# Ledger of designs, part 2: VHH binders against q04fp6

Target 1, 166 residues: q04fp6
Amino acid sequence: MKELRIGRVINTHGIAGELKIDFNTDFPEQRFAKNSELLIAGEKLVVQSSRPFKQFWLVKFSDHENINLVEKYKGEDIFINERKEPRLSEGEFLVSQIIGLKVIDEKGNSIGEIADSFHTGANDVWTIKKSNGKEILIPYIDQVVKKVDLQTSTVTIELLEGLDED
Short names: E, the ipSAE of ESMFold2; O, the ipSAE of OpenDDE; V2, 0.75 times the mean of E and O plus 0.25 times the DockQ between their complexes.

## First folded at step 1 (VHH)

Design e11 (framework vhh_etentamig_d1)
Fold by ESMFold2-Fast, scan of step 1:
Structure e11 (fold): chain B 166 residues (1-166), chain A 124 residues (1-124)
Amino acid sequence: as target 1 above (166 residues)
Amino acid sequence: EVQLLESGGGLVQPGGSLRLSCAASGFTFSYYAMSWVRQAPGKGPEWVSGISYSGGSTYYADSVKGRFTISRDNSKNTLYLQMNSLRAEDTAVYYCAKSYKVYRGFGETHFDYRGQGTLVTVSS
């Protein structure tokens, strides 16, 4: 079975079994979500809980309730099965699903197309390439992104003031 | 058009220096993290260095620490890689890559807008 490295255990955190992860995945919330299966040191571990912490991710595994049970994982790489798709919640999208979608405003006017997506601390940011070749960044929040329709390959937005800057 | 244009490569002797540049256009350069990635003949790509959107954080692969320096000028939309004490094993095509945050290597990561690259040859 092919495995993808998604991070490394750099230390324990506190005494209740949390591990501090230096992650290399675009989907940390999904990969470290409750009930996710991860591979560390050849062992399959199931996530009980996780949370962001500075530039790292903190992860606690089921049946690993104190520091003594997780010390052995320090310095180990973390893998996932390469064939496992990330689990998505309602309103969540993979970058591959949204790249190339046509962007329109609420009046039906064409704005451009989705060129990229990335995560910031507060929310995801989507990049739109306008018909004039310029790029604008919009936050993925309900005030801006009104509808995503994968069937029609269309995204409807309300462009807030200040997001169309040169 | 969104473009990344690498330059500055060439032939250099072991122990020499080169400075690579990457000129970015068609997107808001200051909003993105940037990386240098290299690919040696017959090998897969290797992450070399990364810099945060503000330039406040820099990271390096163990193979280049102490020899290479990554930097950026957001007012000029340009990324740089200063390469000192070059070794034969640094021979590769060097690419600049855009990402939403700084990564310290490959994995399930999104490196985008890789250009044609610039060839660096270190030979004695």
Scores: ipSAE 0.013, ipTM 0.295, lowest interface PAE 8.3, mean pLDDT 80

Design e12 (framework vhh_etentamig_d1; at its last look DockQ between E and O 0.03; V2 from the best seeds 0.00; counts 0 for: pae E 9.8 > 2, grease 25.1 > 24.2, placed apart)
Fold by ESMFold2-Fast, scan of step 1:
Structure e12 (fold): chain B 166 residues (1-166), chain A 123 residues (1-123)
Amino acid sequence: as target 1 above (166 residues)
Amino acid sequence: EVQLLESGGGLVQPGGSLRLSCAASGFTFSDYAMSWVRQAPGKGPEWVSGISWSGGRTYYADSVKGRFTISRDNSKNTLYLQMNSLRAEDTAVYYCAKLGKYTLFSGYEFDYRGQGTLVTVSS
């Protein structure tokens, strides 16, 4: 399996288990986000928290709460497992492409904005933050999502009976 | 300030039932869609179920559909997961969460997440 190198541990930071990372990725906020699974010295580690620090990134792993538990990682390269990352299916959208898109109904009335997406079985479920502040869930199916226009940053939907909760 | 506190996990035999609860504070719970996410030992997080702000719309992962029921009580700022017909494969730490996003790099991300409650299904 292919392991992609995203950085190297150059030192520990403080005594609470933070590691100082010299990173090689254009996406450090995504790669070191909470719950990311990383590989160091053959071990799978889950990110608890991370933050930028000077030209580096500070990363703390779940269940690695002090310096004694993480000192063994100094000088080790950090990898991600390429095969663990889901690939986009043909016709799928990246969440980053749809977050913030304006949602309108078929009459042109504003509903809200796309706030999030979940992967379920064979379908995605999209979260819409309505203008009244409420979050509703819509299935990404042809009966509901009529058009996605990335050029105009607009999604057209039909709110079927039961989906409009206002 | 935002806090999510899960409870209700434990050891149960295959075929048994458990009800998980999540007490939310520090934010306007009734405005947000909420989810349950689980992580089995040595595996990545798996989204389990989601519920809209009002409780009027629910969704389930195929692996739990028909066995689990998500619900909420906005007057008590509490999220629930009723788990029936439990299987060994349901063994995991269960997290109450407001999901942030799903990405190709990190999987599911949490805007808000509790510390989790352990569910062990074993005879």
Scores: ipSAE 0.342, ipTM 0.717, lowest interface PAE 2.7, mean pLDDT 80
Fold by OpenDDE, look of step 2:
Structure e12 (fold): chain B 166 residues (1-166), chain A 123 residues (1-123)
Amino acid sequence: as target 1 above (166 residues)
Amino acid sequence: EVQLLESGGGLVQPGGSLRLSCAASGFTFSDYAMSWVRQAPGKGPEWVSGISWSGGRTYYADSVKGRFTISRDNSKNTLYLQMNSLRAEDTAVYYCAKLGKYTLFSGYEFDYRGQGTLVTVSS
């Protein structure tokens, strides 16, 4: 698909239509810049204003200047057209590329699949849904992620001890 | 109830050192990998370091490798972060995190996050 997930609407903020967004991009200032077009719940929305708020971003959209108009977006993922994504460096991946990839250990044993990603700059965090249904978070670092093979749709990891005990 | 209480932050000059502590309660500390994450003003959270349940394996963000050391004392239910050679860019609120389903930048509110401890590196 041509869409890249760059965040999720956590909640509304205030009554003026601001949405609290858990962003998943290295470029929140650019992605949430005024006049940026975002896709939420299948709708194209244009950013009117945005600002950082704690670990989140508050975003207000044009023609959505009331909480009643934006409540429906709670919990929705935020997407952009993938073709507008800046060129990635080696070892970097779009969320759309890694979601659903099979996760195995170095011995080839199945662990689960990539369920989500948090792209936060220096270190991304990936959510793995294990075969037993449990979810774990792993940092995207060389110590943990040993190989990403998009052709075989496989990620090889060295799972942190104790991480899967929950 | 899971509780994490960070301490040890403060003001330090570049090149200085700090040692953070995190007191954990409300869960079997020794069964879980733990992490440190940090958040600078206006920026998203950043994963800093992780440690396995036993402490036998440690992990670091590239930005802190060689400077920070994560450790734990399971008998005291305490997580540590020794920060050496501190830089201005290390300025942030540092949080102790149970490595599991949630982080500070997950799609969910982090329910078990402590108050964090502020580290300010400035000349």
Scores: ipSAE 0.015, ipTM 0.258, lowest interface PAE 8.2, mean pLDDT 82
Fold by ESMFold2, look of step 2:
Structure e12 (fold): chain B 166 residues (1-166), chain A 123 residues (1-123)
Amino acid sequence: as target 1 above (166 residues)
Amino acid sequence: EVQLLESGGGLVQPGGSLRLSCAASGFTFSDYAMSWVRQAPGKGPEWVSGISWSGGRTYYADSVKGRFTISRDNSKNTLYLQMNSLRAEDTAVYYCAKLGKYTLFSGYEFDYRGQGTLVTVSS
């Protein structure tokens, strides 16, 4: 199975077996939750507890109750199984769920199809490929995206001035 | 096994240019959006630029917009970063990052694991 890197051990923390993690995952609370299985240095480790700490996450593994048992992991990358899907909250969507959805306005008129997305730090932005081949960008905010209906494969939006390029 | 191999770094004077490359293997490169991230000594990682899986859309941090150009060649499994008008503050190790299949629209799950390539901008 393919592995997905979600962080790196940068140091130990205290003497009771906590490791300080420089993480790169959208879901640190889930990925480092108790009973999660992580791969470090080719070993499968089970999370006993974890907590946020500044811009890092502190993680303690079962049967690793002191610093001497975990020092060997300093500098090692942390992986999970790539097929482990995260749980999503209401209003969260994966890029793979959104690409290809039909985009309509509030009157039901076709605008186009979701082609891509990116994050700008403040909000996600979706690209819509129109039937004429042009693309427009819309922000994923309540004022613009009114409904995402995965069952009908549609997204309903309200176009504001300056968001559409016909 | 996913492998990301960065190259093209070096020492340049302010105002100079470099082109970074990232050779990717162990995954279907054309299925994934890619990014460049950089890390200056003693600092945390900083996202620099991103590109959609097709290359049809590109994105840049404000600090590099207008100076850097991200691109990809899916036939060569290679990601590029053209860096122009380099400044001292661009000095960092640059990493190629594969985005996860389950990336949220509100964020990224990065996979940067190569050694990186050092860019030093100084007189």
Scores: ipSAE 0.010, ipTM 0.319, lowest interface PAE 9.8, mean pLDDT 80
ESMFold2 (binder alone), look of step 2: mean pLDDT 82; pTM 0.841

Design e13 (framework vhh_etentamig_d1)
Fold by ESMFold2-Fast, scan of step 1:
Structure e13 (fold): chain B 166 residues (1-166), chain A 126 residues (1-126)
Amino acid sequence: as target 1 above (166 residues)
Amino acid sequence: EVQLLESGGGLVQPGGSLRLSCAASGFTFSSYAMSWVRQAPGKGPEWVSGISGSGGSTYYADSVKGRFTISRDNSKNTLYLQMNSLRAEDTAVYYCAKGSPEYLKWLLRSGYFDYRGQGTLVTVSS
């Protein structure tokens, strides 16, 4: 589909134009990021700001600065145009989705937990905090990161010689 | 440890109905979108339906839209799939899964989906 439904407006929040969104995406930080373009009731809206709120997301759109301008969107579905916005490709993750995931090796042995992620050059680098408090850095490449399973909150890696050195 | 236990499958005739259930534990159930995934004999896994953490937003594969209804009860940590107007093509093992349709579609295409539970078998046959 050209348009993908990512959520629904369930209510307004406060008086400054925030809408409370019940979202249907594992990428709310990206989908509701500043300058993202969303479609509501056939109208293109640009995100000014957003934040997590309990099990929901609060979103404020540019040029919609008060509750009276946004009440009309209550009950409307939220769509993205897949050709309009950059999307996470397969294998790409938001930092918030991977922080805290348990890291295991290909034999099921526990290595630690994902503590951070940063981009350098052509590759993302993930930081793993081991049980002893030490950290190792791994590149996000197919040779190292074998599987990311959000269902079990687990990442499976193959440690290359030299990646776990002090 | 994330635990997902499916139930409610069985043998039913074409046009019949079944309701599947999934008991979830090991994570804050209401904070995650949930999905149903099925795998038919000799086929790869297919995403079927998804629901937001609050239960207010639902999404369906074209093959089941209008016939299946996904719902959840966050007070009981339970996910449901009401299946109506069942067809022979719906015969599959059904799995519940932690994650949105967007994430599950990526996971299935990437070959990373690994069944942790037994699922529940639905057989539609006359």
Scores: ipSAE 0.005, ipTM 0.306, lowest interface PAE 10.5, mean pLDDT 79

Design e14 (framework vhh_etentamig_d1)
Fold by ESMFold2-Fast, scan of step 1:
Structure e14 (fold): chain B 166 residues (1-166), chain A 127 residues (1-127)
Amino acid sequence: as target 1 above (166 residues)
Amino acid sequence: EVQLLESGGGLVQPGGSLRLSCAASGFTFSSYAMSWVRQAPGKGPEWVSGISGSGGSTYYADSVKGRFTISRDNSKNTLYLQMNSLRAEDTAVYYCAKDIRKLYGSGWYTGYYFDYRGQGTLVTVSS
């Protein structure tokens, strides 16, 4: 398997097993998400929790709950297996599961289909391609996305004022 | 083990056509959106085109829209890219990619993470 370097352990942080990471990835939230598998010094470690800290990222691993267990990782590079499909937690989806789903409103009217997904700040944003060729951008939030039904390949949304004008 | 095997590249003159193929194995092909990603010499990867698992929806980068057509045959686990009106800027190694990007509803980033570990197929557009 091919390993991709995503950062380096700069130091420990506090006494509860957190490591301070200088990261070189555009997606630290994904790379250091809970249950992510990282490789440090040839060992596979599973992320228990992580958070941003100044220009760094703080990461705590399962079964590494005090400073004495993590001191050995200082100065080590952090890798991921770039071929590995991400793990899904309850309520999470692959973009592959979402692309091409039919989009309907709460009255059953067809709006279009999901074309892509990207992040623009506070929320993930889905691109809906309408039959007229226009695109609508909707935030992936509970107020807008009401139901994702993979069995019927359908997403039900509630359009907020202004969202249908793109 | 996931395997993706690209073929169909070659040397072609500007305005010419090529059809790329990708033989997929080791996963439920019809359950995944597939993409074509290309990498020009000295450049990073660029997403070119995508197709839903059923084949009912197709998407294209602006640079190839109207010239390229993506399609799939789920009975043969094969992805295709028909390339017409080829230009010098289309010169690249083309990879077929399993779309494994993860969507987060909590405001976390969605990674643009494609599994394209095949050898790729080289397309050279030159006179």
Scores: ipSAE 0.018, ipTM 0.419, lowest interface PAE 6.3, mean pLDDT 79

Design k01 (framework vhh_8k46_1)
Fold by ESMFold2-Fast, scan of step 1:
Order: sequence, then structure tokens, then C-alpha cells
Structure k01 (fold): chain B 166 residues (1-166), chain A 125 residues (1-125)
Amino acid sequence: as target 1 above (166 residues)
Amino acid sequence: AVQLQASGGGFVQPGGSLRLSCAASGFTFSSYAMGWFRQAPGKEREFVSAISGSGGSTYYADSVKGRFTISRDNSKNTVYLQMNSLRAEDTATYYCAADRGYSWLYRSPSEYDYWGQGTQVTVSS
């Protein structure tokens, strides 16, 4: 839906149409792979070739075979078309969707709200801020997290022995 | 535009201390987990530490536990790395990174959305 910025053209490189990119993505090999479609200054460009170069990435676009054709892109930001929200696997959530959700037990009793999440080993761990100000950590596993309902902003959990012993 | 500016690196002797700072702009800082990564010449980038958006959860690589402390000031859009008891093995370029991610705070380098330019730390006698 929105354009996502993945880098900036800081200069041309050589005379054969290569652009020197200061990238802000962990996936330069994927983003600048051959046949990738990028947007610069509102123009759609197709990658012909690319390679790492020091702290930068060098990119050559199809039909842009010399420096005179690419000088106009100096100083321009590079975007990709992100047509859809991130594709989440079943049970995956954005941190922004999780923080602030009301946590209840299977009996409907209020426990607190989701304050944070982090990854440890094979499982995510969610931090719940209880009404008494204390925090408990629960693993994001089927035995503990029974339901996440984003429409009602509610998470239903079953506390295993040892997870909440106030 | 999104910008991360890391600073505070330099030359120190073994046993010394440095504090790194990462100033962020162009995104809702408190909604992003922040991480520190480092890379020595000829090696892949490795995880150092991470902090949740609220600051309530922190994560450390085993090699730095007890020596490094990560913190953040959401009012200043800045994350910090206090490095104590520095060793020659800590010599690297240090990068700060932001993760909007899924429900995971700590991830591999490939899962972080935004990266800073880095700041060089050299520990040598």
C-alpha cells in the first residue's frame, strides 16, 4: 500500500551506469537482486545487476547503460512498493498489536495487560503488567496463551503452576 | 526519513569503559525495540544487546553479560550502551538497529528494519 524506503543514491559509480547506494535494509542481496523492481524519483526501475561495495551496494538498472542516464538519480531515495500489510503466519503478531492488550484467565478474571514481548530460544515471552504493579513473564505457547482477540483487545491465558504465584 | 546515528566510539585500553549513543528520528521510537550489534573485520555481524520499546525488557549476548548495560530514553529518542571492563575481543564497529517486528524483541540481524552507520570501538594496549 505504501512505498517503503530501502536506501538512498549517494553517487554514481564509474561510467557504466552503476549507482552507489547507502542502504537501510538487512536484505540488500534480496532487495537489489536481478529483476527486482525499485522506485526512484517516481520512476520504476528493474535491477540488471548489483554487488556489495565497502559499506555500500552498487546497483545497475536495465536500460541505464551509462553515467549520463543515471546522474539524475543522485540524492534520490529508493523505494519498493509494499502493497499489503506484513504477511503474518498463524499466531504471529506485530509488537504494536500485542502491547496494551487486556489479559484475562479462562474464568474471565482480569490479570493485567501486555507490557512487552521478547524472544528467548524457541519461544516468545510476553510480559504482563498486573493491576498490583507486578510483572509476570509467560511463554507464548499453546498451553498458556489460549486466545488472542484483536477485535476486543483481549488475550486469554491459562496460568501454568509457577508462572503467577503472588 | 528514518535516521539512526550511532556515536561514542573510540580508543580505550583493556579494562576501560565507553558509552555509546544512538539518536533516532523519523519513526515512533517507543514502538520499536532497539538492538546493538557489532562486526569485526572478516567476521559476520553478531548480536550484542537489545531493549524493548518500553525499556521493560533487556537482552544480552553471553559474551557481554555483566559488563554491558543497555538503556533508552524515549523522551530523547536515544538508546545507550554502557560498556565496562572492555577487552581486546570487544574491538569492532558497533551498529544500532530498530525492530518493529512481530511479537519478538530479540532477532537475528536480518530481522531488524532500520540500521545506523556504526561507531568504531578499539580496545588495545
Scores: ipSAE 0.000, ipTM 0.177, lowest interface PAE 12.8, mean pLDDT 78

Design k02 (framework vhh_8k46_1)
Fold by ESMFold2-Fast, scan of step 1:
Structure k02 (fold): chain B 166 residues (1-166), chain A 125 residues (1-125)
Amino acid sequence: as target 1 above (166 residues)
Amino acid sequence: AVQLQASGGGFVQPGGSLRLSCAASGFTFSSYAMGWFRQAPGKEREFVSAISGSGGSTYYADSVKGRFTISRDNSKNTVYLQMNSLRAEDTATYYCAARPYGLKWYTRESDYDYWGQGTQVTVSS
């Protein structure tokens, strides 16, 4: 098949036609943007609106204004056409680009290595694995992530109060 | 039908080398990241290596870094794992797997949509 799986409909949400999506993409905001075309159960659907919700994404499709019209999609996988990788904006990274990057503070002290990334709320969360195997979770925001340098495989961060281990 | 056929396993002495191949069909190969996983008798399946759809990014488990090299040939729909300096601990059935590009967790088995049948590697004197 020429279809790339980007998620699964795990449930409906409310009564106004929203579907709750367990997504499998590093850039859900781009994939579920308004006017995006998605394939569910062999049907082409156009996104009317979408938003993050806990660890999931809520998506509403054009011409699917209530729960009765979308209940049939429960349990279905969501696909897109296998064409090209989505555009990335300045400061956006695929998880594959950041895993393994060395993490330092603004003074040059070694903190660890990027081990993973996941999306929650409006911001991505990056995990830093220390040499002892313990992990720190940091939000991908300007106050914490100061510089990402793919040429030197280095990320510079400022640890905010409350993100440090006791 | 989607198929992944792993091959190239066999018997080798410690310090030896093997090259595994995984031939893919039934999907747009260059749009999928490819991974190698292994499972030793009595152990959980574990991540070994992964390569992006373009081949521009590669990832390795700490236990194999510096000894194994993953590569792919998109014109042949094939991913390879060159295994050098093999150790008894590398004895396992090796599986190739395909995941859609852009998934969050390249080491997580549940994020791979397609799996091959595996090829056995035995490192012993």
Scores: ipSAE 0.000, ipTM 0.123, lowest interface PAE 15.7, mean pLDDT 78

Design k03 (framework vhh_8k46_1)
Fold by ESMFold2-Fast, scan of step 1:
Structure k03 (fold): chain B 166 residues (1-166), chain A 125 residues (1-125)
Amino acid sequence: as target 1 above (166 residues)
Amino acid sequence: AVQLQASGGGFVQPGGSLRLSCAASGRTFSSYAMGWFRQAPGKEREFVSAISWSGGSTYYADSVKGRFTISRDNSKNTVYLQMNSLRAEDTATYYCAAKRLYSYFGTYPSEYDYWGQGTQVTVSS
């Protein structure tokens, strides 16, 4: 395990627990994304929210919602652990894991199989190839993708109005 | 699995340009994010640029931002690195690498699953 310094807490910001960070990473939006785990003063902290602010990044940690809880971090360096590969979050999948999975609706009716996946500016999109040769594109969102079961090679979806074309 | 073959390196004077290519085998190329890394003698391998599996997002190290452009052609299973305004400090062996899609940001060598052989770039007068 190797720790990499990605920034330094230069001050608090406001009274609601935001810290102002001078960052040393090429990808602050990803490194300070919600649910990221950071190390400050030997303590593991989980990002609740973050946003750009001038030449800095503002970060708020879970369970640290007021200034009195975060003043102790002023002047501390921020680290992450270097990893062999990024940890998959619950609900994240490698494209190779999902291609070929059988797609069913919530009633158990067969819809088709996953043929591809691609990223848009807003969300991940999965392509389903139906038995009739037609393809439908579904967004990878909770309203559409209900369950992914890699052990049974099955994906359960709910088709929203307008996603399936005649 | 994917196999990678980098090419296009060579000798160039400061201010010159080179285009590197990375040819991939296998029909799952479009399912991988791709990156370019470089290593100068006596130094660790460092990040240069990355491109998402769809080609819709690109990322650059601060040292090359505005000078290098990464692109990919999934129909040809190839990723490219266009290097403009080259400097002596860009002299290194350049490697292309592929990572399985679970995050489109990969800036650490340890995050990449497959690596090509290197192609040498020398920027000197």
Scores: ipSAE 0.000, ipTM 0.115, lowest interface PAE 14.0, mean pLDDT 77

Design k04 (framework vhh_8k46_1)
Fold by ESMFold2-Fast, scan of step 1:
Structure k04 (fold): chain B 166 residues (1-166), chain A 123 residues (1-123)
Amino acid sequence: as target 1 above (166 residues)
Amino acid sequence: AVQLQASGGGFVQPGGSLRLSCAASGRTFSSYAMGWFRQAPGKEREFVSAISWSGGSTYYADSVKGRFTISRDNSKNTVYLQMNSLRAEDTATYYCAVRTFKYLGSHWEYDYWGQGTQVTVSS
């Protein structure tokens, strides 16, 4: 089962077992909801309560009622075992669906394959690895990504000037 | 365990320059794209810049294009952010990150986020 990192424990908060989390998930209210199971330092912990606090999330775990029981988690990353994915909308993809797709241009010429992806705040960005080992970063926008065909495992793109510096 | 260590922050006047560094350990650094993100107090984290594993491709947020330059040295497992013509709006904690194994909706969840380095631009 794949583990997904959703945050990091940056400190304890108070003396009653709360941990201060710097989260990297878009769904903190869902991920830190009561009875959620999280993994920290290889240990399974169940959320008793959580709340937003400034730019952080405060989380208290069941059976961890004081600072002495949670101090060992400072600096540790927080993971979840995600079995159920959110429902995907048209134009949304799982990483496993896009990594390895062959990339062609509008004339059918091979450019490379999708090697990685990340989000810039405005757009998702996909990394294309070319046959010569060099990479291109493309934004997932209609002007660049023309078609994603999972049946043929291909992506058709229009390269805008400046996206391939090599 | 995998670790990222960000450094190089500090206090500067508007128009000044800083260079941030992010050192990676515990994983094959040269196999992944790296990014810089920032977060001001009370604000959401925002993307700043990214660089491909080879260093051949870079991407910048519109707010920093022409002022910031990202680079990497795979022999040192380090990525750099050269910040020029700094503005008060650039005040934030800066983080470096490597991709997560998973995509959720329109947002990536990032693993191995670096410890942040504070940049303050004020007169």
Scores: ipSAE 0.005, ipTM 0.285, lowest interface PAE 9.8, mean pLDDT 77

Design k05 (framework vhh_8k46_1)
Fold by ESMFold2-Fast, scan of step 1:
Structure k05 (fold): chain B 166 residues (1-166), chain A 124 residues (1-124)
Amino acid sequence: as target 1 above (166 residues)
Amino acid sequence: AVQLQASGGGFVQPGGSLRLSCAASGFTFSSYAMGWFRQAPGKEREFVSAISWSGGSTYYADSVKGRFTISRDNSKNTVYLQMNSLRAEDTATYYCAARSGIWYLGKTDAYDYWGQGTQVTVSS
């Protein structure tokens, strides 16, 4: 099997079994999603819940509901089995990662939230829902989607003329 | 373990209808796009139809557009292909596949998980 290192346990957090992870993956929400299988110190652990915390990720494993059960993992590296995870190409995203992301322009102004994604022609298309209920369809191309930041749950776009006409 | 189980194939006469089902387990089905592909003897595997994670967007190959309908039920972890007005050239083994990324849904090499096929034979 092929193992990929995705982070390191730097400490426990609180008393309810959360571990503080210094991660080295571009897709922490995917890697630490509920029901993901991770390897720590040769043990297979299943994620119960996870969330972003400052520059780190907090992860709680099934059947590890208090600090005494997880202290032994401090300082251990975290691995995944690549054969159990979907392969994503550079710049690809799971739909679960992008739905609900806040969309801003390059000046930081709020545009809306990602509501859906689909493919047509040569490019993927993302749907942005505005506060007024209106939807904008944007192509997933470098000219429009400038940055996707899963840690801050933010997508930065440049609207080309014709994409936001009303 | 990841499993995709395709069923519903069989023998049907030209002009007839069949409904294929693909039952999924072992992954978060509602986060994956689903596709149907087919392969006739001696030919390459070709795209038939795909559906987005939410079911809000559907795609069809030109050869089946207007005759086939793809749908999904995320509560049952199942994707369906309703095939109407079947023709002899629709004869093939039909495969379902799951895709984690939002890239091209008609690209065979982009799919992460593949099911075993179900045979469809259209003949008089």
Scores: ipSAE 0.000, ipTM 0.139, lowest interface PAE 11.9, mean pLDDT 78

Design k06 (framework vhh_8k46_1)
Fold by ESMFold2-Fast, scan of step 1:
Structure k06 (fold): chain B 166 residues (1-166), chain A 124 residues (1-124)
Amino acid sequence: as target 1 above (166 residues)
Amino acid sequence: AVQLQASGGGFVQPGGSLRLSCAASGSTFSYYAMGWFRQAPGKEREFVSAISGSGGSTYYADSVKGRFTISRDNSKNTVYLQMNSLRAEDTATYYCAADLRYRGSYFPHEYDYWGQGTQVTVSS
């Protein structure tokens, strides 16, 4: 399998085996998720934990519990097997996948296009831009978003009373 | 990787104004949602404002709504925070952040890259 470079170890962090990674992937949370397999200096390493830190990502590997075991990786590039795509949870989408999707109601009437998305803690909120330039904000919940079809570039929604009147 | 550089902080009197800038490097900048966060001494880092990749959607904390304006210039890879009617409670180190999953958030832990802070002090 081909190896894809996702970052470089620029330093150790603390004494408990964390490495500081300068990453070049759009999916660091998925690439450095627990149980991910990474290649550093030809060695296969399994992620135990990871977290964002400033402009970097901190990664701790299984069986690498202290600084002495990880110092040798400083300056090394990090690779993954190219065939292991980042996995999104069921119903999750990258904003790049949904921006520009045509929005229709359950009767097939055109409403507009997806223009934006924002995470609010309770739900994601999607912005629909209508042909008249007005925007509608909809919550990404099952009551409103009925189907997302990336193959046909279409989102089917049921507008709840009041969402399309502002 | 993406690098962020914040600037524009300083000392102002209450009621004054400052404009913060966050310069980004790297490709795909127009797809990154960008956020401003602040941290006062002894407090947690809190949300201030966010802007979508296109600049079409903006979000504000209730404490700054109507006083602060976030904007971006994708041709210059820069995000701005215009701060008007500054109050003593706005005193904090201000950080810019990028969400590489192309969505903004109220939560610091959802952001992938962080710039160096710029200090804002509002005092008489």
Scores: ipSAE 0.011, ipTM 0.354, lowest interface PAE 9.1, mean pLDDT 79

